VHH binders against Acetyl-coenzyme A thioesterase (ACOT12). Designs and how they scored, part 18

Target 1, 210 residues: Acetyl-coenzyme A thioesterase (ACOT12), of Homo sapiens (Human) (q8wyk0r340to549)
Amino acid sequence: CIHWDISKQASLSDSNVEALKKLAAKRGWEVTSTVEKIKIYTLEEHDVLSVWVEKHVGSPAHLAYRLLSDFTKRPLWDPHFVSCEVIDWVSEDDQLYHITCPILNDDKPKDLVVLVSRRKPLKDGNTYTVAVKSVILPSVPPSPQYIRSEIICAGFLIHAIDSNSCIVSYFNHMSASILPYFAGNLGGWSKSIEETAASCIQFLENPPDD
Key: E = the ipSAE of ESMFold2; O = the ipSAE of OpenDDE; V2 = 0.75 times the mean of E and O plus 0.25 times the DockQ between their complexes.

## First folded at step 11 (VHH; framework vhh_6qgx_2)

Design s3 (from r5 with R27F; at its last look DockQ between E and O 0.43; V2 from the best seeds 0.00; counts 0 for: pae E 16.6 > 2)
Fold by ESMFold2, look of step 11:
Structure s3 (fold): chain B 210 residues (1-210), chain A 124 residues (1-124)
Amino acid sequence: as target 1 above (210 residues)
Amino acid sequence: QVQLVESGGGLVQAGGSLRLSCAASGFTFSSYAMAWFRRAPGKEREFVAAISWRGGSTFYTDSVKGRFTISRDHAKNTVSLQMNSLRPEDTAVYYCAALTYKSYYRSEEEYDYWGQGTRVTVSA
């Protein structure tokens, strides 16, 4: 896990974005589920399982980008998140968050300290990026209340289709420690992912008032 | 109901100073980022300054850096903008704004609550 270093914040932010783009560009993604507006892909590499959830959303891409890049809104649609608190605004497009998650089969809930890096499309492009990775921040050390967990590489790529619709792709690079569990339980896991994706679509198409 | 009320605007000569204040009510002030925006005649509203919800970080548009200082007082639920070395280009209606969700601070569409504005006129 990367130590947060204010003197290297620009390079850490760029590396965060590049890691997500590289994950999305890998070859070998295989479809494991297809339903109406949601497609789930997996990529198995030795002892790593990565997930790509593609969802078609009836919302302008720029609105989806604003909503998804604001992690304080994540608990409104994603039951895997209990709270998301901004630790600091690093820059216009980069923020540090403290995230808490619900208890799942463990004695304690999990927490995370993450860097969220966002980017609008290049001049001729149509893709928005919201990249997420964990950092070590001395002012927010692990505590006895939580199991400090790690996101290696996750986030959203948002592709404009037209003025009223977009494709939102969620990626998550999962560690080897959970690979055997998910491989053996993909059926139940796939349904949970589908339900979370459907909730995300509903949220993006019917957001809270500004 | 949420309310933001600006005060402190007026007429000042170039090189002078003004202090704007914004009184906030109807929400948990300490959990919100606060900002100032301004609108010059015939122009769109633009970002001026923001302060994080705990006051640990401040942000400024380039044209006001070193001249303007944003601050907040959690005991009085106020945010202030100290404006020094004023220029005619600073003439605008200044608006206080609050961000319900703690993320993007420079885009006015992200802000949930707005004040009525206070006029600042800087004469040559």
Scores: ipSAE 0.000, ipTM 0.156, lowest interface PAE 16.6, mean pLDDT 82
Fold by OpenDDE, look of step 11:
Structure s3 (fold): chain B 210 residues (1-210), chain A 124 residues (1-124)
Amino acid sequence: as target 1 above (210 residues)
Amino acid sequence: QVQLVESGGGLVQAGGSLRLSCAASGFTFSSYAMAWFRRAPGKEREFVAAISWRGGSTFYTDSVKGRFTISRDHAKNTVSLQMNSLRPEDTAVYYCAALTYKSYYRSEEEYDYWGQGTRVTVSA
């Protein structure tokens, strides 16, 4: 996990975005499940399982980008999030969040401190990026109330298809400790991912009033 | 009672400078990011500048970048907007606003508290 350094905020934020892009660009993704508007890919590497969830969304890419980059809204559609609060603004496109998760198996709930870095498409591009990684922030130290978890690399790539639809791809370089809800056999794991993805799609296609 | 009171507005010639100030009271100042918005005659209110609650980040609308500077004083519970190289198109009522730990600082709907505004008129 990376120590947050305000003096290096630009480089840290850029590296966040680049890490996600690199993850997405990896070879070896295998289709695990295909259901309606949701496709799940997995990439197994040495002691690391990564997941790629592709969603076809009937919403403009820019809207999806806005909604997904605001992590305060994450609890509205992702059951793995109880709360997500802004800690600080790093820049217009980079934010620090404190995340809490639900209690599983009578354990302490998990929490995370993450940097979210969002980027609009380059000129002539059609891909939005929302990158997430854990950072160590001295102002938000671990608490005995929570198990501090870590996201190594995760986020969303949002590809515009047309003016009213997009593909939302979620990536997560998973450690087993981050999302215990996905534990179990492949079928159960996939089903859980599908349900979350479906919830995400519904949220994006029926956004709450701002 | 929550109050945001703007001051510093007035008439100035193009190329001139003004310093707006907003005095905050009735809430925990350090828990709020502060911003300036403006409403020109016949136009909708628009974002001008924001400063994070911890004071580490500032944000500006493109048209004022390099000319305006937002700052805050935690000791005095004030936020300021230094406006240099003023232009006629900067003519507007300027509003001070406050929001607490939200993501969309450019959207006026996200702000919890607003001042009454101070008028800035820039003559050609």
Scores: ipSAE 0.466, ipTM 0.772, lowest interface PAE 1.1, mean pLDDT 92
ESMFold2 (binder alone), look of step 11: mean pLDDT 85; pTM 0.883

Design s4 (from r5 with R27F S103T Y104W; at its last look DockQ between E and O 0.01; V2 from the best seeds 0.00; counts 0 for: pae E 16.8 > 2, placed apart)
Fold by ESMFold2, look of step 11:
Structure s4 (fold): chain B 210 residues (1-210), chain A 124 residues (1-124)
Amino acid sequence: as target 1 above (210 residues)
Amino acid sequence: QVQLVESGGGLVQAGGSLRLSCAASGFTFSSYAMAWFRRAPGKEREFVAAISWRGGSTFYTDSVKGRFTISRDHAKNTVSLQMNSLRPEDTAVYYCAALTYKTWYRSEEEYDYWGQGTRVTVSA
C-alpha cells in the first residue's frame, strides 16, 4: 500500500494511472456474461480474480468522465459505497477520498482512503481515464469503527464512440478485503455486477441536478 | 408477486385530457424504473414516457413531449400519465411497465413486468 506524499504527487498520480492501463492491457480476459449494453470479463491470476465490466452508455464521453471522476456521487448509483468524502483537492487531476462501505454479515463496516487520478485524452485520442488506488495518509489513520481496507487497482476507461455515446469500462483487481461483497458463485457474481452496471448506466444517462 | 394495474382510460374528444394511473404492488416500488407504452390499432407497441426509480429523470417520445407528463407517488405506489391536448392518433391501449433495475430504456424488451392495459379512445 503506497504512502501518500505531496512532494511526489506527480509520480504517484502517474503510477496510479499506469497501473490501471497495465491491468486493462493484460491478455487472457474471458467473457463470462453478455447482457444488452453490458459485457463482463474475468481474468484469473493465481488465486486473484480481476473483473472488467464494459458498458455502452448513451452519454457523451466527457460528461461520463466528469461524473465518474466525482466520487462524492458514487453512492448515488453504487450500493457498495455508503459515503465518499473529499479529504483533499490535491490538484486539478487528483483528489483524496475517505470511503465507507456497508456492513456485511454483521462484521464491522469497512473504510478506504484512496487517491483518484484522472486524465483527459491526448490530442487525437478518444480515451478518458479515472484511476483509483488506496494510499496511506497519516492524517486519516485507521479507526476502531472500521476495518481499513485496500483497493489495489481499479478504475474506469471511457472510450468516446461519437458525440453522444461512449463505452465505459470498469476494472477491478480484486483484493481479499473486497471479495465478500461478491459472495456466491460466478453466476451470482454476474447478476450482482450486472445490476450495479445498469445502475451506473442510468446515472450517466440521467445525471442528477447539482 | 409483482402486479401493475392501470386505470383512467376512456373515451374523450380531441383537445381533451385524461389522467392514467398505474397501481403497483408486490415489489419495493422505489427500486424500479417505470414506463408507459402504447399500442395503436394495427401497430407495434411503442414507448411513450419513462421515469427513473426516484423520479429525478423523465423522458418522453417526441410525439407527446409538452402534452404528456409522467409522475410517480412513492406514498401511494403509483405512476401516473397526465395526457393533455389529446389527438385522435393518441388512440391506443396504454400499458404500465416496470424494469427490475434502477435504469430505464426505450426498448420494451428490457421491461420485466407489465399491466393489462387501459384503452384510450380520442374521437374527432
Scores: ipSAE 0.000, ipTM 0.122, lowest interface PAE 16.8, mean pLDDT 82
Fold by OpenDDE, look of step 11:
Structure s4 (fold): chain B 210 residues (1-210), chain A 124 residues (1-124)
Amino acid sequence: as target 1 above (210 residues)
Amino acid sequence: QVQLVESGGGLVQAGGSLRLSCAASGFTFSSYAMAWFRRAPGKEREFVAAISWRGGSTFYTDSVKGRFTISRDHAKNTVSLQMNSLRPEDTAVYYCAALTYKTWYRSEEEYDYWGQGTRVTVSA
């Protein structure tokens, strides 16, 4: 996990975005499941399992981008999030968040400290980016109340199809530590992903009022 | 009652300077980031500048970088916008706005409080 350094905030934020792009650009993605508007891909590498969830969304890309880049709203549609609070603003397009998760299997709940970096499409482009990675913040140390978890590389790529629809792709580069859990129940895992994806689509197509 | 009151607007010639001020009251000033937006005739409101709650970070739209400076005074509960090298395209009603750190800087829909605006006119 990377130590947050405000003096290097620009480079760290850019690195966050580039890491996600690199992940998305990898070869070897295999289709795991296809259900309606949701397609799941997996990429297995040495000690790493990555997931790619593709969603067809009936909402403008810019709206999806706005909604997904605001992690304070993530608990509204993602059951894996109990709370998500802004710790600090890094820039107009970079934020630090503290995330808490629900208790699973009678364990302590997990928490995370993450950098979220969002980027609009380049000139003539149609892809929005929302990159996520864990960072170490001295101001938010681990607590005995939580198990500090880590996101190595995750996020959303949002591709505009037309003025009213887009493809939302979620990526997550998972560490070896979670592989046994997913390998043991691929069917259940896929179902859970599908449900979360469906919830996400519903949220994006029916956004709450501000 | 929450109030944001802008002042300092007026008519100025191109190349001139103005200093806008916004006086905040009715809320915990130090808990909010402050921003300036503007709405030109016939255009939508757009982000101009923002300053973090402690004043350590500032952000600007590209068109005003190097010309505008946002600052805040915690003792007076004010936020200011120093506008130098003004251009006709800077003509607009300028609005002061406040938001918590739960939202993004440029998203006007996320701001909690708004001023009534002050008109800035830059003549050619």
Scores: ipSAE 0.053, ipTM 0.486, lowest interface PAE 3.5, mean pLDDT 90
ESMFold2 (binder alone), look of step 11: mean pLDDT 86; pTM 0.881

Design s5 (from r5 with S103T; at its last look DockQ between E and O 0.15; V2 from the best seeds 0.00; counts 0 for: pae E 18.6 > 2, placed apart)
Fold by OpenDDE, look of step 11:
Structure s5 (fold): chain B 210 residues (1-210), chain A 124 residues (1-124)
Amino acid sequence: as target 1 above (210 residues)
Amino acid sequence: QVQLVESGGGLVQAGGSLRLSCAASGRTFSSYAMAWFRRAPGKEREFVAAISWRGGSTFYTDSVKGRFTISRDHAKNTVSLQMNSLRPEDTAVYYCAALTYKTYYRSEEEYDYWGQGTRVTVSA
């Protein structure tokens, strides 16, 4: 986990974005599940499992980008998030969040401190980026009330298809610590991911009023 | 609740400068990101500038970039807007606003508290 340094905020934020891009660009992704508008890929590396969830969304890419980059809204569609509060603005496109998770299996709830870095497409590009990684922030130390978890690398790539639709790809270089306990076999795991993905799609296609 | 009181408005000639100030009541000034909005005659209120909770980040609407500077003083519980190179199109009522840990700082709907406004008139 990276120590947050305001003097290096630009480099840290850029690194966040680049890490996600690198993850997405990896070879070896295997299709795990295909259900309607949702496709799940997995990449198994040495002691690391990464997941890629592809969603076909009937919403403009820029809208999806706006909605997904606002992590305060994530609890509205992701059951793995109880709360997500802004800690501070790093820049217009970079924010620090404190996240809390639901209690699972009578354990303490987990919390996270994350940097969210969003980027619009480059010229002639069609891909939006929302990158997430955990940072160590002295102003938000671990609490005995929570198990401090970490996101190594996660986020969204949003590809515009047309003016009213996009592909939303979620990536997570998984530390199993921030994900719900997937009971059962691969099928059960996939089902849980599918449900979350479906919820995400529904949220993006039916956004709440701002 | 936080009360916001603006000051510093007035009449100025084009090319001139003004410094607006907003004083926040209460002891939780650091809990709020602060912003300036403005409403020109016959127009809707628009975002001008914002400053983050700790003052580490500032944001401006494009039309005021390079001319306006937002700052805050935690010791005095104030936020300021230094306006240089003023133009007639800057004529408006300027409002101070405060929000609590929200993401859309450009949207007026996100702000919880508002001042009554101070009038700035820039003559040609």
Scores: ipSAE 0.072, ipTM 0.563, lowest interface PAE 2.1, mean pLDDT 90
Fold by ESMFold2, look of step 11:
Structure s5 (fold): chain B 210 residues (1-210), chain A 124 residues (1-124)
Amino acid sequence: as target 1 above (210 residues)
Amino acid sequence: QVQLVESGGGLVQAGGSLRLSCAASGRTFSSYAMAWFRRAPGKEREFVAAISWRGGSTFYTDSVKGRFTISRDHAKNTVSLQMNSLRPEDTAVYYCAALTYKTYYRSEEEYDYWGQGTRVTVSA
């Protein structure tokens, strides 16, 4: 887990974005589910599992980028998020958030401290980036109410198709501890991912007025 | 809702200075990011400078970096653009823009509110 250091803000933010792009560019992604507008891929690398959820969305890419990069709106569509609060502005395109999650299976709820880094397409590109990575902040230490958890590398790549549609790809580099469970192709796991993806599509196609 | 009124435009000689002001009305000034755009005669509108909702972050297009300074004053509900070392290529109509999100963007399509513009002419 990386310690946040404002003197290295630019390099940490660029590294966050590059880690996501590197994950997306890997070879060996395998399709494990295809349902309507949703396609799920997995990538096994020894004892690490990564997930890629590809969504076809009837919304302009720039709007999807605006909505997905604002993590205060994440709880509106993603049931895994209870609250998302801005800790600090870092730059135009980078923010620090404190995130809380719901209780699962009578366990203590989890929380996260993350850097969210976003980027618009370069002059010849059509892909927007929203990268997420946990960081260590002394001003927001772990507390007894939560299990401080970690996002290694996650985020969205948003690929414009035309002026009114895009492909939204969600990536998550997951811990080795989930590999035996997921490798067994558990139906409940796949359904939960599909339901979250469908909720995301509905949110992006029917955003609230705010 | 939110209304923006630019002022401070005029005629100046190359090398001179000018300060543009944008007065905001309606909802609280602290609820939006602000930017300046400009349109030269016969050209498309282009991004100049932006400032986040509380003023912690600023960004400038390369051609004005080091010469222009964007700032905001919450007591007066204004955003200013201090333009130093002006050049003839800075001649344009300058527009103030606002976005209700806390951070700014460089693309004009992201901005919800616009002023009418103020003309700046820089003579050789």
Scores: ipSAE 0.000, ipTM 0.130, lowest interface PAE 18.6, mean pLDDT 82
ESMFold2 (binder alone), look of step 11: mean pLDDT 83; pTM 0.859

Design s6 (from r5 with R27F L99F; at its last look DockQ between E and O 0.01; V2 from the best seeds 0.00; counts 0 for: pae E 19.0 > 2, placed apart)
Fold by OpenDDE, look of step 11:
Structure s6 (fold): chain B 210 residues (1-210), chain A 124 residues (1-124)
Amino acid sequence: as target 1 above (210 residues)
Amino acid sequence: QVQLVESGGGLVQAGGSLRLSCAASGFTFSSYAMAWFRRAPGKEREFVAAISWRGGSTFYTDSVKGRFTISRDHAKNTVSLQMNSLRPEDTAVYYCAAFTYKSYYRSEEEYDYWGQGTRVTVSA
């Protein structure tokens, strides 16, 4: 896990974005499931299982980008999030969050400290980026109340299809050992991912009022 | 009673400098991030600069980067905007605003408190 350094905030944030892009660009993704507007891919490497969840969304890309980059809203649609609070602003497009997760299997709940970095498309581009990674922040040390978890590399790529629709791709580079904890088994994992994806789509297509 | 009172506005020539100040009262200053907005004649209000509640982070709209500096004084419950190298396009009513870091949205409706504004006029 990377130590947060305010003096290097720009480089760390850019690195966050680049890491997600590299993950997305990897070869070897295999289709795991296809359900209506949701397609799940997996990439198995040495000790890492990465997931790619593709969602067809009937919402403008810029709106999806805005909604997904606000992690305070994630508990509204992602059951794996109990709370998500802003710790600090790094820039207009970079934020530090403290995340808490639900209690599973009578264990302590997990928490995370993450850097979220969002980027709009480059000139003539159509892809929005919301990158996520865990950072070590001295002001938010691990607590005995939580199991500190880590996101190595995750986030969203949002591709505009037209003015009213987009493809939202979620990526997560995870240790294979962590996945069973959330879903129990591969079948349950897939189902859980599908349900979360469906919830996400619903959220994006029916955004709450600010 | 919550109050945000801006001061420091006025008429200045292009290339000149002004320092705006906002005095906050009636709420826990340290619990809020502070921001400056501005509204030019015939335009909508736009974000200018913000500073985190502890002052560790600042960010600016692109057009003012390198020219404007936002700062805060916890002892005085004030937030300031140092404006250097002013341009005619910086002419606007400048508003001080306070908000909690509860959302990534930066729309005006998400800000909890607003000042009355101070007018800045930059002549060519």
Scores: ipSAE 0.041, ipTM 0.465, lowest interface PAE 3.4, mean pLDDT 90
Fold by ESMFold2, look of step 11:
Structure s6 (fold): chain B 210 residues (1-210), chain A 124 residues (1-124)
Amino acid sequence: as target 1 above (210 residues)
Amino acid sequence: QVQLVESGGGLVQAGGSLRLSCAASGFTFSSYAMAWFRRAPGKEREFVAAISWRGGSTFYTDSVKGRFTISRDHAKNTVSLQMNSLRPEDTAVYYCAAFTYKSYYRSEEEYDYWGQGTRVTVSA
């Protein structure tokens, strides 16, 4: 896990974004499900499982980027998030969040402290990036209410198709602490991911009035 | 040096069949997804079919579904396109392509390696 250090803000933010891009560029992704607008890929590396969910969305890419980079709205569509609260507005494109997750198997619920880093496309590019990585923040230590957990590398790559549509790709390099939320038999796990992806599409195509 | 060599093109009458082959060398064939693209006279190159690196998934453009079949042979390091019920609209130069990281891309910009193409002409 990386210690947050404001004096290294730029390098930590860039590293967050580059880790997501490297995950997306890895070899060996295999399709495990294709349903209409949603494709699910997996990548197994020894005993680590990574997931890539590709969604075709009828929404402009810049709007999808704005909505997905605001993690305070994540619980409106993603049932794996109970709350997402901003700890610090580090910069225009980087925020620290405290995240809480639902109870699983009567254990204490999990929480996370994450850096969210966002990037608009480079000149002539078509890809927006929203990268997420856990950080250690001494001002928000683990508490007895939660089991402090870790996201190694996760996020969204959003590819514009035309002025009214985009492809949203969600990636997650699962750590041992997060695997139980996604683990299950193949059919049940794929169905849960498909339902979450469908909820994301609905949210992006029908955003809240606010 | 990576090399993709297409063969099996030629002249055929409408309703006929052709089988295209692409021989791969200079890279580990079993680590790459493979695809066929085509360029008709006066048109941009378009996606035709793709097959994942282990052969578990295949993808086709709508105009060829049910008529074309992509397959791969790891022993011979080849990818093939069986083209049945050919139409004059299928007239094009057909290109073999390879890439290693996503199994579903229709955009030619995502492919690492390309062959030089083989011409298919379908006469009415």
Scores: ipSAE 0.000, ipTM 0.109, lowest interface PAE 19.0, mean pLDDT 81
ESMFold2 (binder alone), look of step 11: mean pLDDT 84; pTM 0.865

## First folded at step 13 (VHH; framework vhh_6qgx_2)

Design t1 (from s1 with S107Y; at its last look DockQ between E and O 0.87; V2 from the best seeds 0.00; counts 0 for: pae E 2.9 > 2)
Fold by ESMFold2, look of step 13:
Structure t1 (fold): chain B 210 residues (1-210), chain A 124 residues (1-124)
Amino acid sequence: as target 1 above (210 residues)
Amino acid sequence: QVQLVESGGGLVQAGGSLRLSCAASGFTFSSYAMAWFRRAPGKEREFVAAISWRGGSTFYTDSVKGRFTISRDHAKNTVSLQMNSLRPEDTAVYYCAALTRKSYYRYEEEYDYWGQGTRVTVSA
């Protein structure tokens, strides 16, 4: 939906971050699951379903930020990702990625081209931001091998609690096209989300060697 | 058998210019981003400049923006740092480094290969 334009990269990157913060600030989030370190919220609006997964993590916020903002590491903990490859550096804190996903339900696998924008907290703040949004990039056109898919607005807000712990909130604003499938598969989705969140916590608390 | 060999360092007066060069061998040059780091006397090594694997994007630490220019030559497998308007604070050993396609260029621990460094001294 959004065409990538290098001449407007700062504006597009800041808009990416702002969209995530606006999603997180919406009213009407409802708790649908609470387990040990994980809370799952949903927000249904006319044309969209949004998910908020809140995780308590025994890791410094700055480390969680560094790990979660590096999407080349995403496949190490998130089973929904097969590969994440850097297309280009946009700035110190903004990068373009090509992402591939596993085959589900005998369908053709999906891919994505996304802008990932990260921001450290302001001097007096305690929140790190990692925002993700699909862009149209002519140098990486849709391929017959994949169904080019779209992330409207997704990402992480990471709130420092103390020097060794943080709250990691994942948000995903999904399109209306997934609503019927998602609603009809509530039990399976809740467990899958919980398992992915648990894997994220383990990854952040026990990061891989690099 | 990977080698990064820096050259072009020396003594220069404040306000002067130097051009550093780094010859790369033993790896597929076009698959790596290239960077310059520096270590001033008594200080930690710090990022100076980076250039993406295709050469289309360049990045600089704030203190050198507008004065330094990083470039790469795929035909000669070299990366260069043109250093203009030099200041005494630019005095350091300058290191060439190579980074595979990773997300962030500022983390020196992510770099795969390093040169031995070339000394730049800027006198007042």
Scores: ipSAE 0.400, ipTM 0.749, lowest interface PAE 2.9, mean pLDDT 87
Fold by OpenDDE, look of step 13:
Structure t1 (fold): chain B 210 residues (1-210), chain A 124 residues (1-124)
Amino acid sequence: as target 1 above (210 residues)
Amino acid sequence: QVQLVESGGGLVQAGGSLRLSCAASGFTFSSYAMAWFRRAPGKEREFVAAISWRGGSTFYTDSVKGRFTISRDHAKNTVSLQMNSLRPEDTAVYYCAALTRKSYYRYEEEYDYWGQGTRVTVSA
């Protein structure tokens, strides 16, 4: 986990984005599940399992980008998030969040401190990026009420198909040791991902009023 | 009742300076980040500057960087905008705005409270 340093906030934020791009560019992804608008890929490496969830969304890419980059809204569609509170603004496109998770297996709930870095498409590009990784923030130390968890590398790539639709790809690079905590159990992992993806699609296509 | 009251606007020559002030009341000032927006004649309202809840971070639109400085006084519940090296293109009605920890600071639609604005006119 990276120690947050405000003096290096630019490089840390850029590295966040690059890490996600690198993950997405990896070879060896295998199809795990295919449903109507959802396709799940997995990549198994030594002690690491990565997931790629592809979603076809009937919403403009820029809107999906706005909604997904605002992590305060994630609890509205992702059952793995109870709360997401903005800790601080790093820049127009970088924010720090404190995240809490639901209790699993009668354990203490998990929490996370994450950097979210979003980027609009480059000139002539059509891909939006929302990168996420855990950081160590001294102002938000671990608490006895929570088990501090970590996101190594995750995020969204949003590709515009046309003016009213896009492909939303979610990536998560997870340690094999923490995977069961995100899905509840390994046996229900794929189903859980599908349900979350469906919820995400519904949210993006029918965003609530602010 | 929530109020944001701007002051300090006026007519100034190009190259001159103005200091805008916004007095906040009716809400917990320390729980809100503060920002300045502006609307030029015939244009949409645009972001100018923002300051975080504790005042540790400040953000500026590119066109005012190095010329404008946003600050806040928790004791007085005020936010200020020091505007130096003013240009005719800075002519606008300037609005004070407040928002909680719920979104990105650039999005004006997410701000909870707005002032009535103060007019700044910069002559050539």
Scores: ipSAE 0.461, ipTM 0.783, lowest interface PAE 1.2, mean pLDDT 92
ESMFold2 (binder alone), look of step 13: mean pLDDT 87; pTM 0.893

